# Ledger of designs, part 6: VHH binders against Formin-like protein 12 (FH12)

Target 1, 299 residues: Formin-like protein 12 (FH12), of Arabidopsis thaliana (Mouse-ear cress) (q9c7s1)
Amino acid sequence: MASNCEKMLSKIKIPLPDMLNAVLDLDSSAVIIDQIKNLIKICWSKEEMDRLRNSAGGDKEVLGKCEEIFGELMMVPRIEPKLRVFAFKVEYPSRVSDLKMWMHTIIAATKEITGSVKLFRIMQTSLTMQVLRGSNVECGLDSLVKLCDNVYLMHDFCKLLDFGNDLVHLEAASRIELETITNKMQELFDIEEEVNDEFLASENDGANFVGYRNVVHDFLCTIDGDKQLLNILYAEVGGLVNSYIAEYPSGVRFKEATNILTRFVETFYKSREEIERQAEAEKEILEKRKMNIKQNGNL

## First folded at step 20 (VHH)

Design p2 (from n1 with S50G)
Fold by ESMFold2, last read:
Structure p2 (fold): chain B 299 residues (1-299), chain A 123 residues (1-123)
Amino acid sequence: as target 1 above (299 residues)
Amino acid sequence: QLQLVESGGGLVQAGGSLRLSCTASGTTDYMGWFRQGPGKEREFVASISGSGGSTYYADSVKGRFTISRDNAKNTLYLQMNSLKSEDTAVYYCAVDLSPEQWKQLWESGYDYWGKGTRVTVSS
C-alpha cells in the first residue's frame, strides 16, 4: 500500500501548483496530460488518507508528502470533478473518433456485402450444390461454413472467382459488436451530463475560473454537435444492418455473420494460394523433366 | 447452355398421386427437385446421384415421394403419392453443374431455375 503511494508520487515531475494552473487553463500539451493522469491517480479523499496513516507502519516521509498534496488539492473548489472533466476532455477526441470509425466500417462493410454480385453467386451456388448432394445445409451462410471443410469444392470456387476489392472492410467489421457501439455512445452522453453539472456548479468559483468556464462551455457545444452526428450515423448503421438481415436471413446476429464471411474469405484465399503454389511447383518439375529429356535423348 | 423443362403438374385431390418429370441437358451428376409454396421460400424436396445409387429426401416427403432418373433420356422423375394440401407449390428441377457451366451461366445472365410446374392439392 505505502509502496504503491511511493510509486505514484515518483511519477509527479512538475510542481503541483503548475499542474493545477494547467488544469484550470485546460492545457492539453502531451507533458501536462501525462502529469494530470499521474495526479488523478493520487487524488485521495480525507478518509483514504486517514486509513493509510492508521495502517501498518509505512514510510513516514511518503505519508508527509501525501498530506501536502492533499492540502493543495483542497484549495481548489470541487477539484475531483474538475480533474474528471479535464480527463474527459483529453480522451474525448479519441472516443468520438473511435465511434465514427466503427460506424463507418460497419456501413462500408454492409454496403460491400449486399452489393457484391460475386458473394451472392457463391452463396447461392454453394447452397444449391451442397443440398443437392445430400448435405444438411440450412442457408447460404451455413453453406459457406461447410464449404471451408471441403477442399475439392473450395478449389472449384477458387477457380471461378476472385473477390478483388468487393469485401475490403469485412474483416475489420467482424471485430465490431453493435451493442458495444451503443454502450460507448451512451457512456459518452452520460459523461456529458457530468461535464454540464460541473459547469453549472462552477458559477461561483471566482474570477480565476472564468477561463475554465469559457473552455468548458465551448466544449459542451462541441459535444452537442457531435451527438447529433453520431446519432445520424447510428441510424444509418441500423438501417443498413436491417436491410442485410432481410436480404440474407440466417438466424444469426450480424457480428456472427460477418465473422463467418471473414473466415470464409480467409480460407478462400488460403486455398487459392495453395493452388497457385502447387501449380508453380508442378511447372518447375515439368520444365526440369523437359531439360533432362533433351540432355539424355539428344533432344 | 443449361435447359430445364419441368412438366407433369396439375390439380389433384388429397391422397392422390402425380408424377413430375424434368428434362435437363448438359449434366451427368446430381439432379433434384425443389418447391416453392405460396409466400414461402424455395425448399429442397429430393435429389438423386448421377448413377442413381444415392437418394435424399426432405423429411416432409419421406415415404410418400420417390425420385428416379433415366440417364438415356436425360430425364428426372418425381413420383408423388399420398398428396397433402401442404404439398401445393411450384416444383422446380435442379441440376449439379460443372465449374465451367456455373461460370457460363453467371456470364450469360440466365436464371439457374426454370419456369417450374404447378401442383395444386385440393382438400
Scores: ipSAE 0.431, ipTM 0.822, lowest interface PAE 1.9, mean pLDDT 80
Fold by OpenDDE, fold request of step 21:
Structure p2 (fold): chain B 299 residues (1-299), chain A 123 residues (1-123)
Amino acid sequence: as target 1 above (299 residues)
Amino acid sequence: QLQLVESGGGLVQAGGSLRLSCTASGTTDYMGWFRQGPGKEREFVASISGSGGSTYYADSVKGRFTISRDNAKNTLYLQMNSLKSEDTAVYYCAVDLSPEQWKQLWESGYDYWGKGTRVTVSS
């Protein structure tokens, strides 16, 4: 495997000074993030440079270039933290967007689940019917699980109601882990602390870094704003999930519930489609029969 | 129109007996009893088939409660013996409706459950 330095060299599209300027300006448009990541890796390994120096088969030209890169990097105070700040800045919008999307999806799905009168009715009906008939069903959700395994009963329910768009976000929500949201948020906040640390440390970097400090400060302000919003959303998610638990005291976890419901909805729609197909097929048969009778003069 | 009218509830001492009745507007294949205690969810108590040949009981009431029905009167009964404080609840009658009946019920906006009858068991 080529050294990180070699990999970087192979992908260099712009001069190092320009890259560093972009980093100090937090200008993500000027540099490819992979190059920055490679630079970060290089910063970690004084050992890597030594390894390159000691490698019997190293291209002298490559080594020279690596040394030059390393030299340039070392001229910038705390270059690694700065590179990390830049990298974070590049990834930041997508991270925040993903978190928002996930939380909104959970919020929407939870509201749909708890607010769906149709879902409530079908669960109640399913539970009541099955329990009356001697089934060991503990709760509405459990009854839906069993309902999914009973095609005839499902067909009967398909005739009773249509979910329509009641649970639009359910499938998407079923793919989201609450723990993932929590972890990703924590990661974001941890990195924010690193950015803050770098900002504070940069106070002593000199007059040439005033611009850098300004852009980092602005970035921190952005992060703080987003953090507040994310916390609000997170609180809402928590509240709704708790409400769900209160409403469905069967001990079924939210994730499990969403999985059950997703399966139910899928099965429900499939069943409905099947019923419709059968109806159409029957209609076609009847029409063909009518045509044949008509052609034979029996009508 | 589905009408379920429960009766027979009251105050009874622990170890005592009580008989509940439910009058339904129509005969269904399965009928049963549910109950909801204070701060608890509604739970299944007992059910009986149309012929009376099959009966089912919650574990908590098995051996103490007996469900029966009179189809001629469209009436469901629950004989409760050896009552415990834990049996304190509002008791509801349940019927096994056809899909068409469920649909009609939903469209009517009526609640499936009746008012229930309150059973209080004192220590």
Scores: ipSAE 0.439, ipTM 0.797, lowest interface PAE 1.2, mean pLDDT 86
Fold by OpenDDE, last read:
Structure p2 (fold): chain B 299 residues (1-299), chain A 123 residues (1-123)
Amino acid sequence: as target 1 above (299 residues)
Amino acid sequence: QLQLVESGGGLVQAGGSLRLSCTASGTTDYMGWFRQGPGKEREFVASISGSGGSTYYADSVKGRFTISRDNAKNTLYLQMNSLKSEDTAVYYCAVDLSPEQWKQLWESGYDYWGKGTRVTVSS
């Protein structure tokens, strides 16, 4: 079985010096992230290398190559943290973008929900009807749940009440957990600290690392800027969501609310489609009957 | 046009009684009472079916309040006994509109709720 080191070596397509230069330049365009991840793994494989050295049956050529790679890696102070910083740099834009997207989605959805007069009316109608009739409904959302379970009532609502595409971001929002946003933000902050630690530690790496420090510093500045924006968005999300859920009995989670609404919207649309289909079918039947009457000379 | 006119509210001491009335325009199957206390959301109080055969009460008022209706007069009543400070609220009459009636109401721009009648229970 080829040693983990051998497998990792076989995956390296770019010369190691070039990779290291890219890492020190934080040039994310020059190296594939998987290669960097492999290098990170290699950094932790010292024990494996020692095992290979001590094994009487190891391929000397492979061992030599591994030693060479390891030697080159070890020439860079704190190579593993630097590799991690680089890896983070590569993934950073997507992570930030995702967070922004998620938060904007939540913001948009919440605004749509709270601003939808049609939704409000539907909930009011449903709630009032059900409550007056003795249903154990506590709030509008609960009413919608029950409405979804009553096909006939839903059809009546669909026939008589207008509900358009007011909740454009609802479905997307229903797929986002606020905890995920929180966790991902925290992860970014944690990694930022790691980057900062590496930056501080690199002060003593020597004159050859001045360029590295500069690019890391710039990266940190970028992170700080983004962090400020993300915090603003996060605060907005929190404010909107909290305001929204505060309108309902204690214990309702945003995710639950969005799920209920999503189900309602889906059910509503399906019901509408069904009604339309039935209406068309009836029309066709009537038309056929009329045609048959005409053909048979009864008119 | 839907018109709901509530009356009978006032100031009453804890343990006292009040009788609320609501005159509603139109025939509805179920009628009921809601209330909104200071800083609270509007909440269900009681409802009664068209025939008067079925009545429903919020747990908080069960055994103390009695809902009734006179269909000939299109009037809904709420007898409130053993009033508590927690019962302090504006009381609103509600009618069970059909979806079509709701639609008409929305299109008319009229508010579903009347002005309500204020009940204040002093300790």
Scores: ipSAE 0.530, ipTM 0.841, lowest interface PAE 0.8, mean pLDDT 88
Fold by ESMFold2, last read:
Structure p2 (fold): chain B 299 residues (1-299), chain A 123 residues (1-123)
Amino acid sequence: as target 1 above (299 residues)
Amino acid sequence: QLQLVESGGGLVQAGGSLRLSCTASGTTDYMGWFRQGPGKEREFVASISGSGGSTYYADSVKGRFTISRDNAKNTLYLQMNSLKSEDTAVYYCAVDLSPEQWKQLWESGYDYWGKGTRVTVSS
């Protein structure tokens, strides 16, 4: 009955006034953050507390503890938004870092793909050879798909080139969804609006919140600067991706093109590994023959 | 090393005919023709096997163009009939190189594609 309320209460290990002061000081210790997240889970409106009172029946001690927590939370104007702002401030560096990493990976991969003379040569060669032989191949990218299905021709191409450091970001880029980047950027902007709304609403919260407001103000300035940089990166991603896919038939998306290239590179190196294994086995056989000739030749 | 020289281009009225030639400096297997129209990517036109037994055509030229070769002269031909404005392009001779020949070309720094021969169809 009161089991869910008691479970929530048991997770609060630090006195509530100490936790609320940590919010005002924006203390980001791991223990404080975990306790603040527990506190967010139990932030109740007046209506939610009334529903709890009706449900608690018979468990007066549990209800008393819940009312004590609610009373302390109500002493802070707009405590729930303030806790969400704090939680966001803690998460913010990793969210920005992830976005930068994802966009940098795509930028690096597309520059490598469009700048690789070796990849261009293989695509041109594969397309020309297959079309001359009567294959219905539409573009260089399509020719790589069909090349992967022809093990003998793939082996010939493996002997021609080693990509070296041409395509080092390709595999990582193949795992990134552009939609995820767009969604995560929008989430960041939406949460910033919430932070800004609380900053404005907190103007008259009193002297105890001047420190909090100063930190939130500085945080908003940091967010504005980072958003400018993230938007520049996003525009670069868009431009490079559009230029990259413009080389292929209409309707080919970044993910499709990048997956085809990744499959080709994987198949290429598998075939190269097979060639190297065969060469090593032949070398060992030749050494055995040389040793047998020496022993027989001594007779 | 292997060299291809295109010739036979010119200005022709729509509905007219033209014959392109390409002379190779050595022995070849598959040979063919590609073309690049104004502002377009290079596209396949036709090809013929080294033996001459197999021919292939782009859908846009089937029934109008005929590819042939004379192996004694190392010469490839493209007979173009019923020419349309859309056939206006620079026409390039192509040859199916072995992987080793492709590697030699890349090491030389020379372009696979030559100068081509220009065909302009007016109407």
Scores: ipSAE 0.488, ipTM 0.848, lowest interface PAE 1.7, mean pLDDT 81

Design p7 (from n1 with Q104A)
Fold by OpenDDE, fold request of step 21:
Structure p7 (fold): chain B 299 residues (1-299), chain A 123 residues (1-123)
Amino acid sequence: as target 1 above (299 residues)
Amino acid sequence: QLQLVESGGGLVQAGGSLRLSCTASGTTDYMGWFRQGPGKEREFVASISSSGGSTYYADSVKGRFTISRDNAKNTLYLQMNSLKSEDTAVYYCAVDLSPEQWKALWESGYDYWGKGTRVTVSS
């Protein structure tokens, strides 16, 4: 297995000093994240260096280069935390974007579900019909589950309601776990704390690191701003989910509800398509019959 | 036009009896009763088929309540015996509408549910 150092060397297109400068400037345009991750790995492996030294078959040239890299890295105070800060900076926009997207999706879907008059009518009708007929359904959502298993009833509903684009965000929301949002947010905030710790520690790094401190400070300010927004969104998600649960006392969790609804919507659309196909087929049969009658002189 | 008119509610002592009636504008295959207690969601009580051959009851009322119907009068009945405080609720009549009737109802903007009749059981 090629050492992390060897792998790094094979991919290095930029001199290490330039990479380090980019790290200290938090300039993500100058380096690729994989290179930085490799450097982080190298920082932890005194063991790796020893392994390279003890490897009987190691290329002396490679070893020399690795030692050089290690030497250069060690000249920077707390190089590993700085590399981690840089790595976080690079990934930060995507992480924040994902969180925002997930939360907005849930918010939108929840609003669509609670605001859909059509969905409400379907559930009410389905529930009423099934319960009157002796079904053991307890709530609207439960009735939808049963409805999905009853093709005839589903077809009747398809004829009654134009369930078009009422739940646009439902499918996307069904793929999102609230726990994932919580965990990812927590992770983001934990890393922020690490960045802050590095910032504080860098106060004693010397005059040459004033620029570094400035850019890290700016980054922290950005994170703080985003954190506020994320917290607001998170609170909104929580409020909406709780409201949903309160409105639908079936004890069904949000995820389960979205799954049920997703299945229903899918089944509904499929049923509609089937009905349309059947109608078209019948029309064709009728037309053919008419043509045959005409050809046989019966008209 | 769907019209459901419930009657027969009132104040009754625990252990007492009450008979509810519902007059519907038309007969359907199934008719039934729902109820909504204070702070509770509307729940199923009982239903009966057009022939009267099939009846269904919530577990909470089984053995105490009896549902019946008179198709000639378009009237649904609920005989409630051995009433308990837990039976306190507004009782609503329900009918099993055809899809076409549901559509018509939705288009009309009218509410499916009638006003209900209040049953209060005192301890």
Scores: ipSAE 0.529, ipTM 0.843, lowest interface PAE 0.9, mean pLDDT 87
Fold by ESMFold2, fold request of step 21:
Structure p7 (fold): chain B 299 residues (1-299), chain A 123 residues (1-123)
Amino acid sequence: as target 1 above (299 residues)
Amino acid sequence: QLQLVESGGGLVQAGGSLRLSCTASGTTDYMGWFRQGPGKEREFVASISSSGGSTYYADSVKGRFTISRDNAKNTLYLQMNSLKSEDTAVYYCAVDLSPEQWKALWESGYDYWGKGTRVTVSS
């Protein structure tokens, strides 16, 4: 019967002293982030270690290994917070890059949607034609939903229009939920509080940790600068999205409107491909028919 | 090239009547009327097929407005009876275009909507 402690121990692939040295130097180039996260999972309180001693009383080899790990972890003041700061520092550039990319995608897509003359024209024609024929559509966006269900009308538009580069960010933006961006930004700002708390708490850790504290201080300065930049981008996202959805009935959200447009564009290009296949097949039939006429004419 | 010319608007007392006309320069299937009230978006009023057999009305005008057309003159009519203050708007003629006709309009740079004809219903 494998203990939970033995399972946790097997997840630590690098010698613990080497891993702790990399953490204290805040040198992410020497350490695999998954190993650090595994180590965080086994940072035991005094209370948890006492429970482990009681539950592992029959297997002294497992208990001995757990005691050695606990002893090494406790040589570093507030090792668990320090491990979390390290893990966050490793992941931080990716988190900021993702937020910037997501917000840029939404900014680009909303500018493309509101600026596309071709999209405006299709929405105008679709709405006008359907309403004149007695359909109860409320806006151009609703008319696109119904246009997707009318294969013959869609084929006619596909022959005459090509969006080109008008909507290149649309599909990527449709995969992004605005609340996810808000939550991810709040997570980033909450983690800054954790980093700041460890910086303040480490003031009495001694001369051996001055280097650590200097790196954490510089990291806090980096986070402050990025918060300012991210807040500027977020404000631009909000303004552009609000302008975009203001053209639709109240209660329409960015994701709903953008999904309708994405489905429309997908259906549009699928229909365009079908028209191209039909035209190629017709051309081949005509060529074979012409060859058959020539062969019969030689008789 | 499509051209739509609306006429027949004016000032009228509530409960009164007006008849709007629109001439179109081309062959059309459906024709209809839209309107834009003060501070409002353009909205559908009524439509009629080329045969005259299919007519559609916005709920707000059913029983009060009658749409008709004269295909020999390529002219659309809207008889407006029992006019109310909420009928105050600029009225626009609309026609059902093929995608190719829409493309030609887009390439011309002309707006689909004409100048319209103003209807003002005073209390």
Scores: ipSAE 0.414, ipTM 0.811, lowest interface PAE 2.2, mean pLDDT 81
Fold by ESMFold2, fold request of step 21:
Structure p7 (fold): chain B 299 residues (1-299), chain A 123 residues (1-123)
Amino acid sequence: as target 1 above (299 residues)
Amino acid sequence: QLQLVESGGGLVQAGGSLRLSCTASGTTDYMGWFRQGPGKEREFVASISSSGGSTYYADSVKGRFTISRDNAKNTLYLQMNSLKSEDTAVYYCAVDLSPEQWKALWESGYDYWGKGTRVTVSS
């Protein structure tokens, strides 16, 4: 454990007092998050430090370095919670940005899917043609799966239709799991509670921590504002997703429906790209034939 | 311009019969019937090939409904016997179009589905 402490210390590039001052000022610009994570790993209780002293009986130089780190950590009341608040503050903007991006992507994609007249027409056309011929197709989504397996029919539709900008967020939405959003929202709210608990507990830390408490208070105000926005987005996602999947058979989930549509669109545009290449080749052949006719016809 | 004109609907008592008809233009392979009950999505009822050799029925109507067509008149029929309350719906004619015919329909702004013909089965 004393050897592990020295290895962790070698990864700390800023003097420990300067790093602790940056943490207490909540100044993320001064400290690399990796070094804070190393400090969190070193936050030992008094009992853990006593166990270290008992197990490291042979090397006093290593033990002395570990005791210096422990001594510095003990100067700050509830240093481990304070380190966790700092780490959260560093990571918070990216966590909120990711959640906003994911939810906006799902909102945009579901509005595009339910609003695309072209997608509606293709699904109805494909379903109608297949059931008329006696196929056991249960819904429009199932008909798209089967259309992807019929290269000739797909090519016919590709020559006659282009989705344009109808479904531009679909592929990005297909990479998003709704359970991940729910879990990340819960993690953010749990961490907010941890920050608030430290703010309240730090009331007893004394006058030296009034500045720290002010910065934590401002951070909590920022979190509260973002929480309101995230809850509004989350509710909108839920409503739009429920409306979207309600149009399909019972038990079809967002991921399943969205993956079917994504595969269909991918297959559609691969087929369309091949058709465009074939059309260009045909145009070149016809141009050569017209030049040959003009050369012979001019004489 | 494609048009599907359904007729023959009406109010009928349970156990009764109705015959629906539909006129369509152009050459078609399969023709068929769909229906949409109150608050439900449109569902398949029956279909028939151009030769009449292949017919398909939804399980809910097998043995009670008979689909037929008269290619000389470009007319599709649905004979509905032993009608039940669950058969209450607007009935729509459908035809199997080529992709080129589908494109022409989409460019015209004309809906594929006609107005349908309402069948109401009273208890």
Scores: ipSAE 0.454, ipTM 0.832, lowest interface PAE 1.8, mean pLDDT 81
Fold by OpenDDE, fold request of step 21:
Structure p7 (fold): chain B 299 residues (1-299), chain A 123 residues (1-123)
Amino acid sequence: as target 1 above (299 residues)
Amino acid sequence: QLQLVESGGGLVQAGGSLRLSCTASGTTDYMGWFRQGPGKEREFVASISSSGGSTYYADSVKGRFTISRDNAKNTLYLQMNSLKSEDTAVYYCAVDLSPEQWKALWESGYDYWGKGTRVTVSS
């Protein structure tokens, strides 16, 4: 554990005062996030510092540096929460962007699924045909599963329908879990509360922290605005998913549906490609035969 | 052009019997019946092969319903005995179309399903 602290200290390339100023300014351009994370870890390792102080075998120079860093950190009221706020600020744009992207992907995919006339026709046809023939198919989606397992039937469908790029966002959506979106949103909200708590606590930090409070306030305002947008998107996702469930009452969850559909689309495209390749091969054979006949006939 | 015309529905008391008929514009390998009850999804009822040698029934209607067909008349039948309130639904005729026929149907803009015939079973 002492070795980890030493390693962390060895990675600090920026003067501590400059780092602290960057933290208080919430200026992410001046400091690498990994350095801040290391500082946060140091703040948690009070026990390790005490161990280092008590260990006669540690490099005195390293210990001295650690003590200096610790001393400087302790001069800042609630330095750990401030470091965490800074770290969150740095990661914040990416987190929000990811959430937006995921939700938009789900929205787009759901609209594609529910709006695809071709998909609907395929499901209805597949279901009707299989059921009439005595298959134990329960619903349209189930029929697609069975269709994927039947190469001959799939080929027939490929001949029947030109199923193009109607489900552009399906694959991406299939990789997204709704629970992940919910959890990450909640995490964002929880961290916001922490930032707010730090903001409130910083009221008594003194005149030197007025600038810090201003930038934290601005950050909180940004978060608030983004939360509103995220909530709107989340509501839309929920509404669409519910609508989907209503349309497909078989009790198949959205995730399961997207998985089934993804498999179907993949299988469908593969089958189509195979058919096309076979057709081309046959054409080539015919052309070669014709050429040979012409050559032999002229001899 | 696919045309399915269902008939024979009506009001019947529980335990009663009805016979449904479907006239199709052509014969297919398989023909069958579906039904849609109030607030329920359309569900399979029964099907029969062209020769009549193979019949399939939903578990809920086994032993009570009998499907038959007359290929010369292009007519499908469903004899429903021992009717229950749960059998209340609009009944639809279905045919097993070839891929080419499906394509033609889709291109025509016509609905695969006919109007159906309503069966109401009173307690």
Scores: ipSAE 0.529, ipTM 0.845, lowest interface PAE 0.9, mean pLDDT 86

